VH-VL binders against q9h9l3. Designs and how they scored, part 345

Target 1, 176 residues: q9h9l3
Amino acid sequence: PRKMVAIDCEMVGTGPKGHVSSLARCSIVNYNGDVLYDEYILPPCHIVDYRTRWSGIRKQHMVNATPFKIARGQILKILTGKIVVGHAIHNDFKALQYFHPKSLTRDTSHIPPLNRKADCPENATMSLKHLTKKLLNRDIQVGKSGHSSVEDAQATMELYKLVEVEWEEHLARNPP
Short names: E, the ipSAE of ESMFold2; O, the ipSAE of OpenDDE; V2, 0.75 times the mean of E and O plus 0.25 times the DockQ between their complexes.

## First folded at step 17 (VH-VL)

Design EE37 (framework fv_unasnemab; at its last look DockQ between E and O 0.30; V2 from the best seeds 0.00; counts 0 for: pae O 8.0 > 2)
Fold by ESMFold2-Fast, scan of step 17:
Structure EE37 (fold): chain C 176 residues (1-176), chain A 122 residues (1-122), chain B 107 residues (1-107)
Amino acid sequence: as target 1 above (176 residues)
Amino acid sequence: EVQLVESGGGLVQPGRSLRLSCTASGFTFDYHYMDWVRQAPGKGLEWVASIRNKFNSHTTYYADSVKGRFTISRDDSKSIVYLQMNSLRTEDTALYYCARDEFDSGYYFDYWGKGTTVTVSS
Amino acid sequence: DIQMTQSPSSVSASVGDRVTITCRASQGISTYLNWYQQKPGKAPKLLIYDASDLQSGVPSRFSGSGSGTDFTLTISSLQPEDFASYFCQQANSYPRTFGGGTKVEME
């Protein structure tokens, strides 16, 4: 199905001691990995911890960042009615304060056939980095300057495409 | 309310240059791929050039018939896509359409302008 | 380059008729095939994208099918406003290429 996109979000720490995760970047790619959306997003609350090692977000990225309310509207317009692929995608939806129908959600951290192809336990939650290395022979999230949400979204779509036929057939027979 | 308005067409002699413009409104221009498609009088459609959005490095692509002579570019701050046409030939005579290239489900031209006419004649 | 062969080049039909137009790609293009309608003196309009998805606002009498190399556009019951030219277009790879067009004319 080509009405399918992959998403990856980066969060920064807000609230007491920076323990609240707030959306600070979102990337969305189409079935072929072309980038539909990639914006830095300004949280409505003061940023306490940029979490730069993982998020790649720096203060400079916030200067002209899209305000959360506007970014959320843009993102939801792209996601609505489409199959949305992500890795541990619950975290992305939580940061977006958004509910996406489970029937249209695909989480590459919870697809047993994908783990099986990677010679990993079917019920384990494997990292995107590990699955991408094992199945696509590609290193992502390299270095200490933070992750690229574009790179992560692209890898996530490619991983899903490895099991798409099998998993869509499974979901057709076992719809939740 | 999406609008695409082409301009810059006219009558020119072979070997000369012309620049077409397409002014877009009613959507987030810098998020979309933009294309030029032409149609010779009484003939079918021919794709000319494409330019990708800001997230895909404004990468450009050209039909073999125009490669090396035409240049597609864009100014996202003004919501304008351009087609610079150099070394024009009589076979470049056509109505030139600007089209919005949507790519969320496949790749397709969902909105077209009315076109601007280019006539290359001696 | 991928060549798109469209047939027929013209068809004479009456209101209420079923009309089918076919497109054949010189190599596999998956479902990256679109259909456009063009009326005399007007710009083309998108009818169907990604082989079978109906564009918003397009009447349900239009449908598309196919994958790989063989594609079909069907008009189930031709209406007066449907007398026009139709073009397929592949979007699998660059350069993008159009079929030669099919003119649907009144009988």
Scores: ipSAE 0.863, ipTM 0.927, lowest interface PAE 0.5, mean pLDDT 94
Fold by ESMFold2, look of step 18:
Structure EE37 (fold): chain C 176 residues (1-176), chain A 122 residues (1-122), chain B 107 residues (1-107)
Amino acid sequence: as target 1 above (176 residues)
Amino acid sequence: EVQLVESGGGLVQPGRSLRLSCTASGFTFDYHYMDWVRQAPGKGLEWVASIRNKFNSHTTYYADSVKGRFTISRDDSKSIVYLQMNSLRTEDTALYYCARDEFDSGYYFDYWGKGTTVTVSS
Amino acid sequence: DIQMTQSPSSVSASVGDRVTITCRASQGISTYLNWYQQKPGKAPKLLIYDASDLQSGVPSRFSGSGSGTDFTLTISSLQPEDFASYFCQQANSYPRTFGGGTKVEME
């Protein structure tokens, strides 16, 4: 079968007023939640807003962080040829400056059968925290110190597994 | 190219200790799981121990036959995996292979060293 | 612990023959099943991982199939370099366990 990984990224604010989202951490897990990659990443431009409440990124994390170009190469090597699962994954790919084939992309924020299992509107964008609590009975993103991209990637994979058979068959019949 | 070179084997008496080393090159060592697998003369393959990568806390696993006697460890700065073998028994006599354990899809030993021989006899 | 029962223990075959080796797990292992080839005096070489995926550089005459408990390695047309021992190995659980091996010999 097709190889599958889950990804989650944390971003910091760069550019004017810190409004550009730049990659500062990336985590990738395999189907069983084992961690293939988890590095802090140094953006190529000055960090204006660490966004720590959500990103968990602090100045100390950047001291020995992997430069963006090197990290991007490492990450893309892992993603190539695989089904990549994420939550609102367009934002992760944008931060990576990367396009992954749509046929190999799975976004847990936009899977109608997953929303239905959660008793949510099928076309609504649902937060990872809400879906994880509702469908997995787990709390993630707890506290004031920001998100864990490892924890979030692992939760994203577990959520996809709940609908994997149905959704993969749907996509086989309805190629994107 | 990926290379795994084992060393530290030899002839020892029962109850003695040996430390095996596996020097790795040609890949990002600290991102990979590493294993020891052994093969007694004329016999099949037996998995011995695993150590996970830095992102998974270097968690270790052991075969029941060696648990409590053997310790797998790694030095990521030197790209070396160790197997400390204490309280050796005659049934530990084998060729010991170091293997890279890839885990992006399934779990499998994609590269093996040539092995180092351990002989335990009086 | 998951026991792997491999059959047959040996096969006598000629170049060009189709060779089939089976491997049965004592409990379900999904597709977490690998196949290795080993020639005398050499380290094992990965042929097939995740039940059916061919390792890079392995000829397409090798194929793997199965899921759950029953798995098969097939060599569609045996070549001189294929006379060797073959081992299955489950990776579903720790401890990792190997089948007893199958020696493919020239008749």
Scores: ipSAE 0.756, ipTM 0.898, lowest interface PAE 1.2, mean pLDDT 93
Fold by OpenDDE, look of step 18:
Structure EE37 (fold): chain C 176 residues (1-176), chain A 122 residues (1-122), chain B 107 residues (1-107)
Amino acid sequence: as target 1 above (176 residues)
Amino acid sequence: EVQLVESGGGLVQPGRSLRLSCTASGFTFDYHYMDWVRQAPGKGLEWVASIRNKFNSHTTYYADSVKGRFTISRDDSKSIVYLQMNSLRTEDTALYYCARDEFDSGYYFDYWGKGTTVTVSS
Amino acid sequence: DIQMTQSPSSVSASVGDRVTITCRASQGISTYLNWYQQKPGKAPKLLIYDASDLQSGVPSRFSGSGSGTDFTLTISSLQPEDFASYFCQQANSYPRTFGGGTKVEME
C-alpha cells in the first residue's frame, strides 16, 4: 500500500489589504501522527495581516522562518509519490503553489462516508473541528491563540483512518 | 554501506548513569529517525526510544519503562545518536541496539548495529 | 499500548517443512507490521515490512500476510539457515511494541 501523509497549512495575508493568502506554516504528519515536517515559512512578500487569531502566526515566528522557496522544496519532497490527506486541502495546495495528483489526494471535507459516520449530510462540507469533536471526541482549534497545524494534520489523519478501508475501496472502483 | 556502531556500554551499579553513543555512516543521517531497542539476556526485543530527523526541533518518543530516566538525542553534524541513561535499574540490563528508521514513516528498522551491553548490578 | 501476541513461542521443525508464525495485535494496526529474524549472537534482521513486503535480499520462501489484527509469517520450505528467532513488531503507534518472539529450532 502507498504511504500516506497528512498536511495542514497556516496562511497569512499579503498583497494589497492582505487579501492574498500566503503560506506561513506547514505541518506534515505520517500515518501514525508523527510529525515529519513543521516549519514556519517566510512569504516572499511583505506580510500585511498575520491573521493570528486563526493562523496562530505572530511576527516573532517569522524571524527565523524558512524562506518559501526552500520550504516548498522540502515539502514537495515529502509529498511526492504519497497519498496526501488534508481537510479542504485545495487551500493548502494553492498556498504551496503545488497541486498533488487527484488520484493521490484525500480531502476529508469531501468524504461522504465520513460525514455519514458523523451523522452529517453526506454532501455537506463540515469543518475539521466539528468532525473531530463528533468522531474523535476531541476539541481542536480551541482558544484565541490560533490553530495548531500539527494538531489539525493529526486530526485529519485520524479522521481519514476511520473510513480508510471503505473509501479506498470506493476509489479503487471509481477512480477520479 | 550503512553502518551503525554502538558504544558506551559497561557495568554499573543501580542508580548510576551511563551514556550510549551510536555512530552512523553510509547514509544521510539527518533524513532518518533513529531508535534504540534493547534486549535483556535471553529475552525478547523492547523498543526504548526514538528521535525524529531535524527540522525546528527533534521530536522524541520513549517507552514508559524509561520515561524520565532516559534521554535520546542526536548530533546530525556528527551523525551520532545518544542515549543518556540516568537512575539505572537492574531491569535496564540489556544489549542496546541502535537502529535506523525509515525517513517518511518510521515504519521499520532496516539497519541495526551490533549493540552495546549494559549491565546494572549491585 | 498495543500488545503483540506472537505464537507459538517455539516450534520444532525439519528442513523442508512449512513453518507458520502468527502475530496478533490488541487493536487494528492496518498493515504496519514488521517481521525480524534474529540468530544467536546477532542483531535482528528485517525480513518483511508493511505486513507483506519482502525486504531486499530476503529469500522468497519468506512471506507475510495479514492486516488489521492478525498477521502471519510463513516459511514455505525451511532451510538450515532459517533456524532462528523471529519477532513481529507493530509500527502503528508509539510505543513501538514487539511480539514475544518465536524460536524455530531443529526437530
Scores: ipSAE 0.015, ipTM 0.610, lowest interface PAE 8.0, mean pLDDT 92
ESMFold2 (binder alone), look of step 18: mean pLDDT 93; pTM 0.952

Design EE38 (framework fv_unasnemab)
Fold by ESMFold2-Fast, scan of step 17:
Structure EE38 (fold): chain C 176 residues (1-176), chain A 122 residues (1-122), chain B 107 residues (1-107)
Amino acid sequence: as target 1 above (176 residues)
Amino acid sequence: EVQLVESGGGLVQPGRSLRLSCTASGFTFDYHYMDWVRQAPGKGLEWVAEIRNKFNSHTTKYADSVKGRFTISRDDSKSIVYLQMNSLRTEDTALYYCARDEFDSGYYFDYWGKGTTVTVSS
Amino acid sequence: DIQMTQSPSSVSASVGDRVTITCRASQGISTYLNWYQQKPGKAPKLLIYDASDLQSGVPSRFSGSGSGTDFTLTISSLQPEDFASYFCQQANSYPRTFGGGTKVEME
């Protein structure tokens, strides 16, 4: 099944005390890691906290950013009907205010065979950075200038491909 | 809605140059890979060149038969993709199609222009 | 380069017939194979992408199958508008390569 994309989003803080996570960047890659979408997104609410250490988002990125409603429409057109791979993907869908069917969702933070290959307990929640280093021998999220959602989405797809055959077989036998 | 219009074809002598253009409309041009595919009279299809979208650094790929002679480029502000053809040979004679390369589920040419004819003859 | 061998080169068929066209890759291409239809004097039109996905607007009588090296395009019940040339194309590796084409002719 090549109707499969990987997604990673960056969020900024909005609302009271900046505790609400609002979408500020989204990256989507295809099965081979080629970038389908990568835009900075302007939240409809005032940004209280850029969370730059984590998100990599700065005020300059908002100047020509795509408004949330437009970006959401573009993103959903790419995701609809496809298997969507992500890491802790519920957070991305929440930021998009979107429901994706469980049968078409793959979360690399909750795939037991992936943890097994990484010599981690099958029920443990491992970070994307740790799994990528352990299984792909690659360092991601390096430095203190924030994460690259493109890099994260690419790593997520490559991690899923390591267990794709056995996990798809498992899901066919045990539908969610 | 999606429209691709090729232009720039014509009759040229061997060793000369031509520049083909393809003007796109009806979609977000800078999000798509764009390709050139040619078809010699009465023959099948041959892929010529590809240029990737802005998110993949506008990287280019060429068929061996045209490497070093043809250059694909794009102007995202005008929604135009170009094919600069140098050192033309008689075997370059073909109808040249511009194609939109969708890559969300595999890689495939979902829209094609009507083509522009290039004839290389003495 | 990946060579795409398409068979047959031509077939004569009647309306209502089941037509099958095969395409063989010289090396594994997973499901990175597309099928295009071309009518005389017209540009090619996408029918099937990624081996088996039907392009929107294409009639359900068209179907694709296969993976690896062997692929098939099937027209379950040939209609008058289906008389055309058909081309397979691999998108697994550069250069992208097309099959030689199959011409589906009347009678």
Scores: ipSAE 0.844, ipTM 0.914, lowest interface PAE 0.6, mean pLDDT 93

Design EE39 (framework fv_unasnemab)
Fold by ESMFold2-Fast, scan of step 17:
Structure EE39 (fold): chain C 176 residues (1-176), chain A 122 residues (1-122), chain B 107 residues (1-107)
Amino acid sequence: as target 1 above (176 residues)
Amino acid sequence: EVQLVESGGGLVQPGRSLRLSCTASGFTFDYHYMDWVRQAPGKGLEWVAEIRNKFNSHTTWYADSVKGRFTISRDDSKSIVYLQMNSLRTEDTALYYCARDEFDSGYYFDYWGKGTTVTVSS
Amino acid sequence: DIQMTQSPSSVSASVGDRVTITCRASQGISTYLNWYQQKPGKAPKLLIYDASDLQSGVPSRFSGSGSGTDFTLTISSLQPEDFASYFCQQANSYPRTFGGGTKVEME
């Protein structure tokens, strides 16, 4: 199916002691890894913790960032009606305050054949970094200055394509 | 309403230059790939050039027939895509269309302008 | 470059007829193929994208099929407004290339 995109979001800490995860960047790529969307997003609440080591988000990125309500509308227009691929994607959907149908959701952290190809236990939750290194022979999330959500979304799509035929056939026979 | 309006066409002598413009409205211009497609009188369609969106570094691609002579560019602040045509030849005579390239489900031209005519003659 | 061969170059048909247009790519293009309709004096209009997806607002009598190298556009019951030229276009690789076109004319 070509109505398929991959998503990766970055979150910052808001609310009491920065414990609430709020959307601060979203990247979406098409089947071939071309970038459809990549914007910094301004949360409606005060940012307590930028979580920069993981998110790559800094205060200067918020200056011209798209307000959450507007960004959410833009993102949902891209996702609606498409198969959406992500890694631990429930976190991204939660940050977007969005429900995507399970029948159109693909989570590369929960695909048994993908783990099998990586010589990992089928029911284990493996990191995106590990699967990408093992199956694509590429290092992602290198260094300590934060992750690239574009890089992560692209890697996620490439990982899914390794099992796409097999997994789509499985889902057609065993709908979630 | 999505609109694409081409301008800049005209009559020009071989070896000269001409710049076409396409003004876009009704959508988030900087999110889309933009293309130029031409059609010689009574002939079929020929893809000319593409410029990618801001998220893909505005990378450009050209048909072999125009490579080295034509340059596609864009001004996202004004929602305009340009086609600079240098060293024009009689075979460049055509109606030039601006097209929006949607790439969320494949790659396809979902909106076209009405075109601007370029005639290259002695 | 990927060459797109369309057949037939023209076809004469009557209202109510089933019309089939084929397009063949010189190399595999997966499903990266689109179909456009063009009426005299007008810009092309997208009919079908990604080989088989019908563009919003296009009548259901139009359908597309195929993958790899062989593709088909079908008009199940030709209407008066369907007399036009039709073009396939591959978007698998650069340069983008169009088929030579098929003119659907009244019999």
Scores: ipSAE 0.854, ipTM 0.923, lowest interface PAE 0.6, mean pLDDT 94

Design EE4 (framework fv_unasnemab)
Fold by ESMFold2-Fast, scan of step 17:
Structure EE4 (fold): chain C 176 residues (1-176), chain A 122 residues (1-122), chain B 107 residues (1-107)
Amino acid sequence: as target 1 above (176 residues)
Amino acid sequence: EVQLVESGGGLVQPGRSLRLSCTASGFDFDYHYMDWVRQAPGKGLEWVAEIRNKFNSHTTYYADSVKGRFTISRDDSKSIVYLQMNSLRTEDTALYYCARDEFDSGYYFDYWGKGTTVTVSS
Amino acid sequence: DIQMTQSPSSVSASVGDRVTITCRASQGISTYLNWYQQKPGKAPKLLIYDASDLQSGVPSRFSGSGSGTDFTLTISSLQPEDFASYFCQQANSYPRTFGGGTKVEME
């Protein structure tokens, strides 16, 4: 393996009409899918919409949740200096209020060979659920009680590993 | 400053039990896998047991030589990992190290305690 | 169980020498191999993790290479403090297993 981790975050709605996405859970797994970090995170702003059907976050999870400032410090310690894999990862970095170098970022929603392998248009943004079903023959995000960020991070790492050799070679020839 | 301090070693007769403790400080103990590694006098290193972190269900793993006799456990609130050793044999005589298992890039023991000596003899 | 065969068992060397220690796994272990140094009366110290990553604080004269089944630890220019025992360890699967060790002694 490499200095490579996969991340998935869950956000809740804060601010006017719940339109602001605030970090409420973060999961990070290593190359083999073992969990390095998985905490509920308390946003600094009042939660207007838990978005439970997608986030899986409920009020009970906030009772002993790690405050945003502390969680951010813990998460950034894990991410710094590593290749970070995610799906639509810009949203996760935005919620973390963090800039990760593009050269060390891998977004499985924007890897043309991965879409090609799934028989999807190379320039389309395919959902994590679709790619995981098509390429790994697994159903994730099943049911109506919210997603597991651990499951999503694990699937994201496995998807990247399918194109890792080809994509790393491409990036070496075509640095971002 | 990361510190691991082992205790509980001693001289015991074959067939008896002993419990080792390892007190950790200076890091987020509940985030790390913890391992026991032993070394018989003048011999090499032998991995004994591992207990995973709270995010991986505190799953335990054992070397075949100790499986069924030794039990690894942890108390995250006290930052202590234990090794309960039952049905001790003379071949269990060794210096027992506690080690922190980092797994963000591979899996490796980045910090070790000084060890606690276990001598099994009549 | 994965067997780790380490060679040589001992080597006599002089300060300034290039020393290489090899480790062979009985099965493929990717890059899940670590190297540790142990001085007399002391606990082991991590030198190299994931086959080739140098641990912080370890001198650059130490380097690791290899993948799959064959691995090497190299000390490019042996220093007096490097006379010690060295152990490889696979972390690919349970049980974790160590090599038999290599003792680097003064000539």
Scores: ipSAE 0.861, ipTM 0.924, lowest interface PAE 0.5, mean pLDDT 94

